VH-VL binders against q08179r182to404. Designs and how they scored, part 27

Target 1, 223 residues: q08179r182to404
Amino acid sequence: KLIEIRKKTSEFLHETLEESNLITYNTIENAEKKQKFLNFFRKLYSAKEGKIMTFQHDEISAIAQMFKNDSVLDNLSRPQLAAMSKFMSLRPFGNDNMLRYQIRSKLKDIMNDDKTIDYEGVESLSQEELYQACVSRGMKAYGVSKEDLVDNLKVWLELRLRQKIPSVLMVLSSTFTFGGLPKENYSKAFSPLAEKKETKSKYDDLLDLYYDGILQVLSSIPD
Below, E stands for the ipSAE of ESMFold2; O stands for the ipSAE of OpenDDE; V2 stands for 0.75 times the mean of E and O plus 0.25 times the DockQ between their complexes.

## First folded at step 11 (VH-VL; framework fv_prolgolimab)

Design i3 (at its last look DockQ between E and O 0.74; V2 from the best seeds 0.79)
Fold by ESMFold2, look of step 11:
Structure i3 (fold): chain C 223 residues (1-223), chain A 119 residues (1-119), chain B 106 residues (1-106)
Amino acid sequence: as target 1 above (223 residues)
Amino acid sequence: QVQLVQSGGGLVQPGGSLRLSCAASGFTFSDYWMYWVRQVPGKGLEWVSTISDSGGRTYYADSVKGRFAISRVNAKNTMYLQMNSLRAEDTAVYYCAKEGYSYGYFDYWGQGTLVTVSS
Amino acid sequence: QPVLTQPLSVSVALGQTARITCGGNNIGSKNVHWYQQKPGQAPVLVIYDDSNRPSGIPERFSGSNSGNTATLTISRAQAGDEADYYCQVWDSKTHVFGTGTKLTVL
């Protein structure tokens, strides 16, 4: 039931993200970051023209960090905010500002919970706590083994707390990894770190998936 | 301007107790996790304790767990460290510190207060 | 317990570049932060998340982190840069500080 709601809201967000500018270029903090932004998106446009382009995880992270939560939320329409709220298991109500407040409040709660889990260790969570932690972050949790829930949560913590990927982008990226459009039709994010591993764990596969999801969100912004 | 003003240090005998205070100004105190870090004179820095923004979660270094209690009163913009069963090795300058703009570091520190545990 | 190893002391001629290292196993996979502490004063954050400068820190301070070594670089060293410097990471459910480096400007 929750899976069906998330699939529907994910599909809506994927269809409409190409119509939204998630960041205003001129508000990027400094010239160095603006240049990194331009170089990244020129490379991304080359990939859309059919050239095979490889994106490293740290390269993706640096660009993703520019997409501040408030800026992204300001650029989403009310139907998009409502879909995002439903994906996050919130009940949307009120005007745009009320929806943004609901989402920001939930994201703050998740960030505090992320810090709590990082202090206590993912391994210290009971199966029910793991389930609730994954559900609240937009992950599929029903019918998922404890081992898989742990791996999903570890990837979330790595991206959120170490790589500093903004929370709103994390949620949007989750829509591509939860039940969105097929991945094979997009340019792949390829990491030298992931490539160097001789035997890939499920954790490494999830990392690649989430970075690909982030790349898909970034590739969805308009020209 | 962010400021953290500390009080409550001093000389105490082993087994005694002290309470340290850290008064915050220049930022929205209730939005930030807060920390205690200590420094033994002539030595390096050691994390002591962490408290979440609401005060609902507290964490301690193994060396002080069970003896120290961190707390906060957000309405007063003040954090506390209750130190019980003090030992000679607890002698240090104690700093309160504020969570940075992102996770994992301390962007502003109090002036420090010396705690000396000696017979 | 993991230890972040720093040289005990580093000397630099006035106007030259100082480099202070922070060694740890696979420290490049962690976010490294740097603090300056002058005698009798509290630490001051000078670099966070490997290479970012807080507002008010001169551009002469820069940082890098890869492999087993993070480095704080102070260009155009001034007499006022003479201080103790500590690196710090979040590691294994705890905040870990480096052993500290005394920087002397000659």
Scores: ipSAE 0.745, ipTM 0.894, lowest interface PAE 1.0, mean pLDDT 85
Fold by OpenDDE, look of step 11:
Structure i3 (fold): chain C 223 residues (1-223), chain A 119 residues (1-119), chain B 106 residues (1-106)
Amino acid sequence: as target 1 above (223 residues)
Amino acid sequence: QVQLVQSGGGLVQPGGSLRLSCAASGFTFSDYWMYWVRQVPGKGLEWVSTISDSGGRTYYADSVKGRFAISRVNAKNTMYLQMNSLRAEDTAVYYCAKEGYSYGYFDYWGQGTLVTVSS
Amino acid sequence: QPVLTQPLSVSVALGQTARITCGGNNIGSKNVHWYQQKPGQAPVLVIYDDSNRPSGIPERFSGSNSGNTATLTISRAQAGDEADYYCQVWDSKTHVFGTGTKLTVL
C-alpha cells in the first residue's frame, strides 16, 4: 500500500512539477553565478528541444545551491504541497499555508536530524531509526536491507550537508529516485555525466540517481 | 546585524570552575546550531563544543569531554559553557560562534573571552 | 585526526597576489572554509564552501579546492589584509582547523 502510494505520489508530482514555478531565484549578487544559472537553464531548454546535453554533478550542484527551501515552498501549488506532504508521510490538511507550515516544520526536523546523524554516525542508528529516517526523507524503506538504508542515508547526507543541496529539492528528487517512475519518462536528453569511474560502487550509483532526480526537478522549472 | 556578545571567564585555579555566556542578537537564535571554539594565545583554533538548535544534542571535543557542558536558553537568546575541573591546558581565548547558512562552518564569532587557569 | 597543513608565513608585496595553501589528504572532497584573524580580534569568515564569499568580503578574496590542496587567493593585496589566515573543514565528527598562516604585506 505504501509502495503504491509512493508511486502514485511520484507520478503526480512529476506531472504537477511541469506546471508549477518552483523557483524564487536568490538575488544573485554575483554576475558570474547569474551567468552560470542562465547557461544551465539554456542547456536544459536545449535538451528539452531534443538536443542531447550532458550535465556534470558539480554543475547540477552549483545550480541547486541557488535555491532556497522557503522560496520553493512558497511557489508550490496546493496539489504539489499535498503530494509532497504525503511523500513525507505527513497528513495533508488545512489551507495552503498550513500545508507549507507542516512541510517546513518537517524539513527543519530533518535538517537537524541530518546534522545529528552526521555527528553520531549513520552506523549508530538502529534498524528502526534508519527506517524512520529514510521514510521521513521520502526514501524507499520498506523491504530494504539495513545496509541499503545506511547507504541511502550516506548519500543523502553527502548531497545535503556536503553538496549543500536544499532539502526541498532533495525530497522532490526522491520522488524520481525512489518513486518507481518508468525509466522511459527520463528524458534521455538529460544524461548526467557520471565520473567514469571504472568500478562504480553502489554508493556511486545512488549518488548518480539522486543527481538525475535533481536534474529532473530543475528541468521542470518553467521559463 | 548579527551580534554575539560574550561574558564570563577570568582567572581560576586548577580544578576550579567557570561559566561563559554568549548572548545572541540579529537572527533567530533558536534556528541555529551554536559552537564554542578556543584559541591558546599565540596558537591556532580548536573546536570545543557544539549544541543543536533546541539544545537536545551536545557534542564535545575529546579534550573537554566530561568536564565541560554546553547549554542554551533559547528564550533568552543565550548560550553557555560550564567549565569544570579546569586544567592549565584549558587556558585560552574562548569564542562563541554561529553556524553558517549551510552546515560545517562558522559565519559569526563573539569577541572572545580569556580563560586563564593558573595556580 | 586529520591534519590541515598551512605554511607558517606568506609575504606579498602591496598590490600583488597572495596565495595561501591548505593541505590535507583528499581535502578536495571536503568543503574548505577560510577565516581571517587580525591581532587581538576574533576570526572573520572570508570564504566558505571552497569558493563562496560572504557579504562584505571584497572580491579580491577567492578560494579554490582540488585534490589535496585548498587555496585562498588574495588579489591586489592591501595593507589591511595583513593577518593570520586559517583553513577549516568538517571531518569525522569534528571541526578541524589548519595550523594558520601569517600573511605579511610588504
Scores: ipSAE 0.876, ipTM 0.959, lowest interface PAE 0.5, mean pLDDT 90
ESMFold2 (binder alone), look of step 11: mean pLDDT 93; pTM 0.939

Design i4 (at its last look DockQ between E and O 0.73; V2 from the best seeds 0.80)
Fold by ESMFold2, look of step 11:
Structure i4 (fold): chain C 223 residues (1-223), chain A 119 residues (1-119), chain B 106 residues (1-106)
Amino acid sequence: as target 1 above (223 residues)
Amino acid sequence: QVQLVQSGGGLVQPGGSLRLSCAASGFTFSDYWMYWVRQVPGKGLEWVSTISDSGGRTYYADSVKGRFAISRVNAKNTMYLQMNSLRAEDTAVYYCAKEGTSYGYFDYWGQGTLVTVSS
Amino acid sequence: QPVLTQPLSVSVALGQTARITCGGNNIGSKNVHWYQQKPGQAPVLVIYDDSDRPSGIPERFSGSNSGNTATLTISRAQAGDEADYYCQVWDSKTHVFGTGTKLTVL
């Protein structure tokens, strides 16, 4: 039931993100960041040409950090805000500003919960708490082992708290990791450090998956 | 202009108690996690305690756990540190600090209050 | 508790470049922050997230972090840069500060 709602809202968001200006080049803070943005999207556009391009996690993080939660939310239409609210298990109500407030409030609660978990340790969560933490963040959690839920949450914390990926991008990325990546996928994330290991851990594979989700959100931005 | 104004320091005997105050202005106090950091005169900095924006979560360095209690009253834009069972090694300048715009650092600090624990 | 090791002191001639190091196991995987503390004053944030400057901090302050070492660089040192400097990270469920470096401008 929840799965169906999330699949429907994910599909809607995937189809409509291209029509939203989630970030504008000229609003980026300084020339160095503007150049990184330009280089990244030229590379991403080349991937769209049918070339398969790979991106290091650090490259993706640097671009993602340029996005601002409030600016992204301000540029979403009411149907998109409603879909995002439903994906997050909220009851959408009222005008655009009320929907933005509901989403911001939920994202703030998740961020505070992220900090709490980081102070207390992921291992301090009961099975039910761990399940609810993963579900609230847009992860598939039903039928998933405790060990896998822990790894998913650790990846979330790494991206949110150390890599500083904006909360709104994390939720939008979850629509791709939950609902499946697009059929035509021309970009891939990788970690140089993980490539040096003889065998990648589940954690390393999950990191790649979540960065792939972020890449999909970025790939949905119009040229 | 962000300001953190501290009060409540002084001289106490070992085993005594003090309460430090940190009054905030220039930002929406209830939106931010807050911290206490201390410094033994002539020495380095040590994190002491953290409190969430609502006050519902509190965390402490092992050296003060069970003896210190952090709290806040958001309506008064004020954070407190209740220090009980004080020891000589608690002698330090205590700073309150505000969380930064991203996780893990302290962007504004109070002026510091000296706490001296001696017989 | 993790230890972030800094040199006790660093001297720099007026107008020259100072470099203050912060050593820690795999510190390059962490976000490093730097604080300046002048005598009798509270610390002031000068670098956060390895290399970012807060508003009001001059561009001559810069930071880097890789491997086991983070570095605060102060170009064109001025008399007013004379202070103690501390690095800081989040690690092991705590906020960890470096041992501190006294910068003397000659």
Scores: ipSAE 0.779, ipTM 0.908, lowest interface PAE 0.9, mean pLDDT 88
Fold by OpenDDE, look of step 11:
Structure i4 (fold): chain C 223 residues (1-223), chain A 119 residues (1-119), chain B 106 residues (1-106)
Amino acid sequence: as target 1 above (223 residues)
Amino acid sequence: QVQLVQSGGGLVQPGGSLRLSCAASGFTFSDYWMYWVRQVPGKGLEWVSTISDSGGRTYYADSVKGRFAISRVNAKNTMYLQMNSLRAEDTAVYYCAKEGTSYGYFDYWGQGTLVTVSS
Amino acid sequence: QPVLTQPLSVSVALGQTARITCGGNNIGSKNVHWYQQKPGQAPVLVIYDDSDRPSGIPERFSGSNSGNTATLTISRAQAGDEADYYCQVWDSKTHVFGTGTKLTVL
């Protein structure tokens, strides 16, 4: 039941993200960054047109870092906000501003929790704590082994704390990573260049999946 | 403009206690983790302690664990470092520091406070 | 604890480019931050997250990080750039600072 709910929520988010204006281009202060931003999305649009384009993790990360939580939240529609709330195990109620406030508050809590976990170590968490941590971040947690939960959280911390990916994008990307969306909706046109490591660890694979999710979120941004 | 203004410190005998204060302004104090970093005169920088935004979590370098206590009063925009059982090796300039926009570094520093532990 | 190794001193002629290195095992996988400290003053952040520059820091300051070495580059060195420089990383549940480099402008 929970899996189905997550799947439906992920599908809904995927459909509705295309209608969202997530970009605050005018907030980019640096001309070089602006150019990178434009180039990235040109490349992304080319991919949408059927051209095979490859994206590196660093490239995706660089663009993702240009987004701000508040700006993204301010541009989400009510259905998107509601879906996001559900994915974060929140009870959506009230007007749009109330939903945004709840999400923002939860994101703040998660951000602080991330730092706490980073100081204390993921391995220090109990099974229940791991479960709750993953659930709050929109990750699949039910029926997942402790080892996998640890790995998932480590990847989250890497992207959030090291790569500085905004938490809003992370949560949205989780819908693609863990939502069980049909592979058919994955445009093969967007191939993240996985570092050709001869032996990819489970961690590396998960990292790749997350970047793919982030790329999907970014690709849903309208012109 | 972000400002961190420190007070306290001074000369103390070994085994003594001191309390440092750091008053913050120019930003939402309660939204940021805060830090203490110290520098022995003529030497490098050493992280001392971290406190979370709400003050609910605190972390310490092994060298000061059990002796130092970091705290904050968000309503006063002030962070503290209670230093007990001071040792000669604790002699240093102590800086309060603010967490950057992103995680893991310090974007603003206080002016520093000299703590001298000597018999 | 990881050790970040910096040269004790670096000299640069006025108007030339200075490079200060910070060595550490697999430092390229970490975010490196740089601080400038002048005598009697508090440290000032000059580079964060390997290559990002805080507002107010001149474009002459740039950073890079790969492999086992991070580098702070100061182009068109000015007399006012003379200072101690420290690299810093978050690692193993601690903040680690480099040993520091004294930059002399000739």
Scores: ipSAE 0.870, ipTM 0.957, lowest interface PAE 0.5, mean pLDDT 90
ESMFold2 (binder alone), look of step 11: mean pLDDT 93; pTM 0.944

Design i5 (at its last look DockQ between E and O 0.27; V2 from the best seeds 0.00; counts 0 for: pae E 3.5 > 2)
Fold by OpenDDE, look of step 11:
Structure i5 (fold): chain C 223 residues (1-223), chain A 119 residues (1-119), chain B 106 residues (1-106)
Amino acid sequence: as target 1 above (223 residues)
Amino acid sequence: QVQLVQSGGGLVQPGGSLRLSCAASGFTFSDYWMYWVRQVPGKGLEWVSTISDSGGRTYYADSVKGRFAISRVNAKNTMYLQMNSLRAEDTAVYYCAKEGRSYGYFDYWGQGTLVTVSS
Amino acid sequence: QPVLTQPLSVSVALGQTARITCGGNNIGSKNVHWYQQKPGQAPVLVIYDDSKRPSGIPERFSGSNSGNTATLTISRAQAGDEADYYCQVWDSKTHVFGTGTKLTVL
């Protein structure tokens, strides 16, 4: 039942993300960053037009870092907010502002929890704690081994704390990563150039999946 | 403008205690993790302690663990460092520091407070 | 404990470019931050997350990080740039500072 709910929620989010203006043109501080931003999205549009475009993780990260949680949340529609709430195991109720507040509050808790986990170590968490941590972040947790939960959280912490990816984008990306959504034909057009490390670890694979998810979220941003 | 104003410190004998204070302004204090960093005169910087936004989690360098206690009162926008069982090697300028907008660095620092432990 | 190694001192002529290095094992995989400290003053953040510049810091300050070395670059060095510089990283549940570099402007 939970898997089905997640799948449905993921599908719904995927459909609705295309309608949302996620970009509040953040005051990009300098002309160079603006140009980088524009170039990135031009490249994304080209990919949508059927051109094979490759994106590097650092490129995706750089663009993702230009987004802010509050700006993104302010631009989500009610259905998107509701879906996001469900994905985060929240009970959506009230008006749009209430939903945003609940999501923002939960994100804040997650952010603090991330730091706590980083200080204390992912391995210090009990199975139940790992489960709850993953669920709260929109990750698949049911039926997942403790080892895999640990790996998932490690990747999350890398992206969130090291790569500074906004938590809103991370949660949204989780819908693509764990939602079991069919790899839309767009995934072939957006091949993150994974550093051809000859021996990719499970960790590297998960990292790649998240970046792919982030890229998909970014690609859903309307012009 | 972000400001961190420190108080306390001074001269104390070995085994003594001191309490440092850091008053914050210019930002939402309760939303940020806070830190203490110390510097021995003429030497480099050393992380001392971390406190979470709510104060629910605290972390310490091994060198001060069990002796120092970091705390905060968000309603007063103030962070504290209780230093007990002070040693000569604790002699340093102590800085309070604010977490940056992102994780892992300090974007603003207090003016520093000198703590001297000497017989 | 991870050790961040910096040169003890770097000298630069006025108007020239200074480079201060911070060495550490696989430091390129970490976010490096830089602080400027003038005598009798508190440290000031000048670079964070390898290459990002805080508001109010001149564009003359730039940072890079790759492999085992992070570098703070100060172009068009001014007399006011004379200070101690520290690199810093978050590593394994602790904040680690470099040994510090004294920059002298000639």
Scores: ipSAE 0.882, ipTM 0.961, lowest interface PAE 0.5, mean pLDDT 90
Fold by ESMFold2, look of step 11:
Structure i5 (fold): chain C 223 residues (1-223), chain A 119 residues (1-119), chain B 106 residues (1-106)
Amino acid sequence: as target 1 above (223 residues)
Amino acid sequence: QVQLVQSGGGLVQPGGSLRLSCAASGFTFSDYWMYWVRQVPGKGLEWVSTISDSGGRTYYADSVKGRFAISRVNAKNTMYLQMNSLRAEDTAVYYCAKEGRSYGYFDYWGQGTLVTVSS
Amino acid sequence: QPVLTQPLSVSVALGQTARITCGGNNIGSKNVHWYQQKPGQAPVLVIYDDSKRPSGIPERFSGSNSGNTATLTISRAQAGDEADYYCQVWDSKTHVFGTGTKLTVL
């Protein structure tokens, strides 16, 4: 069952990501971005030390934009790459390089498809296309209303195409948002700060959830 | 600097055909979606067609579907509009335009090419 | 097929502020873009995503979008601002331009 596979691979990735170095500080583009990185992770370390911290969506996006797909994939072990492949409904084969190639190829296909879907409108997808688009992106699709699938895909498109979140981080964050509810093991010391709005929609709640998933991935960065 | 240079306009009879060209320079052409927009002399702007960066997806205004074909050759940095079965109402200045930071708006435009459909 | 309605013409005294409106049903939920077109020339983007200014466009150009109306504002109008102005939105593979406004600087 896809749900069981995703639960197992998600748990493995959650347990092991904190051991991975997904970005090297010295490769960050410029001094302004380096300072944003330091400020962000100083706050995050404070939260791990027991303080309660919240992060703005813009703050999370700015840090996420510093990552590159290739660099993240290069820093994952073969078991992690295999787990990620299985989560993405790929059949893993070969060594690390072959697994990274398979994942890169899938991410490229998703990016091209994202642009097309967004341009044509999410509502232009047939029921089958909508479900396959959500499944391929690591979203829970079975037992989810069409309305909710549309909202999830719209949030994905916003983060990928407008906020420019790297696709590798989006897929990794899906392992934290699959199923819609955080596990008891997730830290309660940090969270995204909900945007101030007079009226909040289901879309806004999903946006907060996806930013929380991104924040969880970023929290796996070693000191 | 970004530059879009158009060619291929002129006078053609109703039912005739014409191909417009748009040569791009100053940016990585294959990374961007491209567009055709037309303007009847003395009138407003009308979107005509869109082509994705790879050329794998094309889109048309209802008024030109089945008659116009947008294409691109990324190795030549050139986009084309093949116009068939031309009608008097297709008389306009045709502009090629480049995708901005994202699709949905046009950050650079060609100089425009007049197409006149008349007996 | 949404229709974006603009006034046919707007006049502004030199040095004063001009406002050009773009009306559309619930246009405030859409991203509005603005183009300047001088006689015999191609359009030039002056505002994108409601209020953002491309490089090279003076700060005198600003934009807003709320409810059923988007507005292009040109402060300290100069003779060189005299042109036709078009708003534009994108909506599900359809690009719609406003009807156009001729700005005259007196």
Scores: ipSAE 0.389, ipTM 0.724, lowest interface PAE 3.5, mean pLDDT 85
ESMFold2 (binder alone), look of step 11: mean pLDDT 92; pTM 0.941

## First folded at step 12 (VH-VL; framework fv_prolgolimab)

Design j1 (at its last look DockQ between E and O 0.82; V2 from the best seeds 0.80)
Fold by ESMFold2, look of step 12:
Structure j1 (fold): chain C 223 residues (1-223), chain A 119 residues (1-119), chain B 106 residues (1-106)
Amino acid sequence: as target 1 above (223 residues)
Amino acid sequence: QVQLVQSGGGLVQPGGSLRLSCAASGFTFSDYWMYWVRQVPGKGLEWVSTISDSGGRTYYADSVKGRFAISRVNAKNTMYLQMNSLRAEDTAVYYCAKEGRSYGYFDYWGQGTLVTVSS
Amino acid sequence: QPVLTQPLSVSVALGQTARITCGGNNIGKKNVHWYQQKPGQAPVLVIYDDSDRPSGIPERFSGSNSGNTATLTISRAQAGDEADYYCQVWDSKTHVFGTGTKLTVL
């Protein structure tokens, strides 16, 4: 049931993100950030034209940090807010403002929980606590080993706490990564640049998967 | 204007207790995690304790765990540090600090309160 | 508990550029924050998240972080920049401060 709801809401969000202005160029804070924004989306446009482009994780993070949770939520339609709520295992009720409040409140609870996990250590969580932490964040957790759940949470904490990826983008990115889809299915034209390693760890695979999800969200934004 | 105003320091003998206060204004106190950081006069800074925005989570440096208790009363915009079983090594200026807009740093600090533990 | 190593002191001529380093194992994978502290005063945040500047901090303060070294750079040094400077990170369930650097403006 949960899987079915998440699949349906993910598909709806994927189809409708192109209709939403999640960020406005003129509201970007300074000239340096505006230039990074322009360079990034020019590069992304080249990738959509069939050129193969790679994006560094730092590059993706810098653009993602320009998004603000409140601004993104204000620019989503009620059907999009309802789909996001359902993906997050919330029961959507009320008007747009109530949905935004419900989502914002849940994201704040998750952020506080992220901080507590960071203080206490991911290794201190029981298997049930790991399971619940992963499920609440929109990650696949049923039938997943404890080692994999730990890696999933570590990637989440890296992105939220160190890379400062906005919570709303994390949720939207999760809609592209739910179920562990292959990178080929997301986009062949562009991909995140993986750190060079002789042996690719499962953590590194998950990190690349999430950055690819962020790229998918960014590529869905109107020109 | 964000302000953190501290009180409650002083001279105390080893084994004694003190309670520090940090009164906040100029921001929505209940939205932010809060911190205590101390500094031995003439030395560097050391994190002491953290409290979540609701007060439901508290964390301590190993050197004070079990002896210090951080708390807050959001209705009064005030955070406290109860210091028990004080030792000479606890002698320091104690600062309260506010969580920044994002995780991991302290964007505003109180004026500092000296605690001296000696016999 | 881990330690972030800073030089004990750094001197800079008025109007020149000062650089204060903060050394730590793989510190480039952490967010580094910098505080200025003048005698008898509380610390003041001058850089956060490696390179971001809070409102009210002059743009001549900048930061960088890669590898094992983070650097606070103060261009066009002024007499008022004379202070102690501390780096800080989150590391291993604790907040860690650097050893501190006294900046002297000559």
Scores: ipSAE 0.721, ipTM 0.877, lowest interface PAE 1.2, mean pLDDT 86
Fold by OpenDDE, look of step 12:
Structure j1 (fold): chain C 223 residues (1-223), chain A 119 residues (1-119), chain B 106 residues (1-106)
Amino acid sequence: as target 1 above (223 residues)
Amino acid sequence: QVQLVQSGGGLVQPGGSLRLSCAASGFTFSDYWMYWVRQVPGKGLEWVSTISDSGGRTYYADSVKGRFAISRVNAKNTMYLQMNSLRAEDTAVYYCAKEGRSYGYFDYWGQGTLVTVSS
Amino acid sequence: QPVLTQPLSVSVALGQTARITCGGNNIGKKNVHWYQQKPGQAPVLVIYDDSDRPSGIPERFSGSNSGNTATLTISRAQAGDEADYYCQVWDSKTHVFGTGTKLTVL
């Protein structure tokens, strides 16, 4: 039942994110970054039009870092906020501002938890702790092995703490990564992230999936 | 304007104790992890301790574990370092530091407090 | 346990470009931060996350990180840039500082 609820919620988010204006055009402080931003989205739109475009992890990270949690949350609709809250195992109540507050509060907790886990090590967590950590971050946790939970959380920490991906984008990305939804048609237009074909570890595969999810989130941003 | 103002320190004999204080202003103190970093005169920087935003989690360098205790009172915007069983090798300038906007670095530092452990 | 290695000293002529390196195994996969410390003063953050500048830090300061070496570049060196510089990373549950470099402006 929980899996089904998450799947439905994920589907709803996927359907509505495309309609969301996720970007309040943050005045990108420097001209170079602005140009990079524009070029990225031009490339992204080209991909949506059916052109085969390849994106690198560092390219995705650089753009993702230009987003802010508050800006993204301010641009989500009420249904999206409610869905996101449920996906994060929150009980949505109140007006839009209350929903945003709840999400922000949860994100803050997750951010602190990320730091704590980073200090203590992912492997130090109990199975229950791992389960809760993954659930709170929108990851599939039910029926997932402890090893896979550890790997998923490691990837999360890499992207969140090392690559500085905003937590809101990470949670939204999790819906694409773990929602079990078929890859949307436009995702096929994104050439697999041509990172080095070295013997991809399970970790690397998960990392790639997450970046794909981030890319999908970014692709949902309207012109 | 972010400010970290330190107090405490001084001269103490080996085996003695000192408590350092760091008063924070110009930001929401309770939202940030805080740190202590020390520097032996004429030497480099060494991380000493970390405390989480709520104070619920604390971490220490191996060199000070069991002897030092970091704490904070968010209502007072103040962080502390209780130093017990002080050794000569603990002689250093101690800095309080604020977590950056992102993870893993220190964006603001206190003025430093000299701790001298000597017979 | 991880060690960040910096040159003991670097000299630069006034108006020229100084480069301070920070070496470490696979440091390019880590976020490197840089601090400036003048005599008798606390450290000041000048670069974070490899290449980002805090507000108030001149554009003359830039950072890069690749492979096994991070580099702090100070263009158009001024007399006021004379200081000790430290690189720093988060690694293995510890904050690690470089050995420090004394920059002299000639």
Scores: ipSAE 0.870, ipTM 0.957, lowest interface PAE 0.5, mean pLDDT 90
ESMFold2 (binder alone), look of step 12: mean pLDDT 92; pTM 0.939

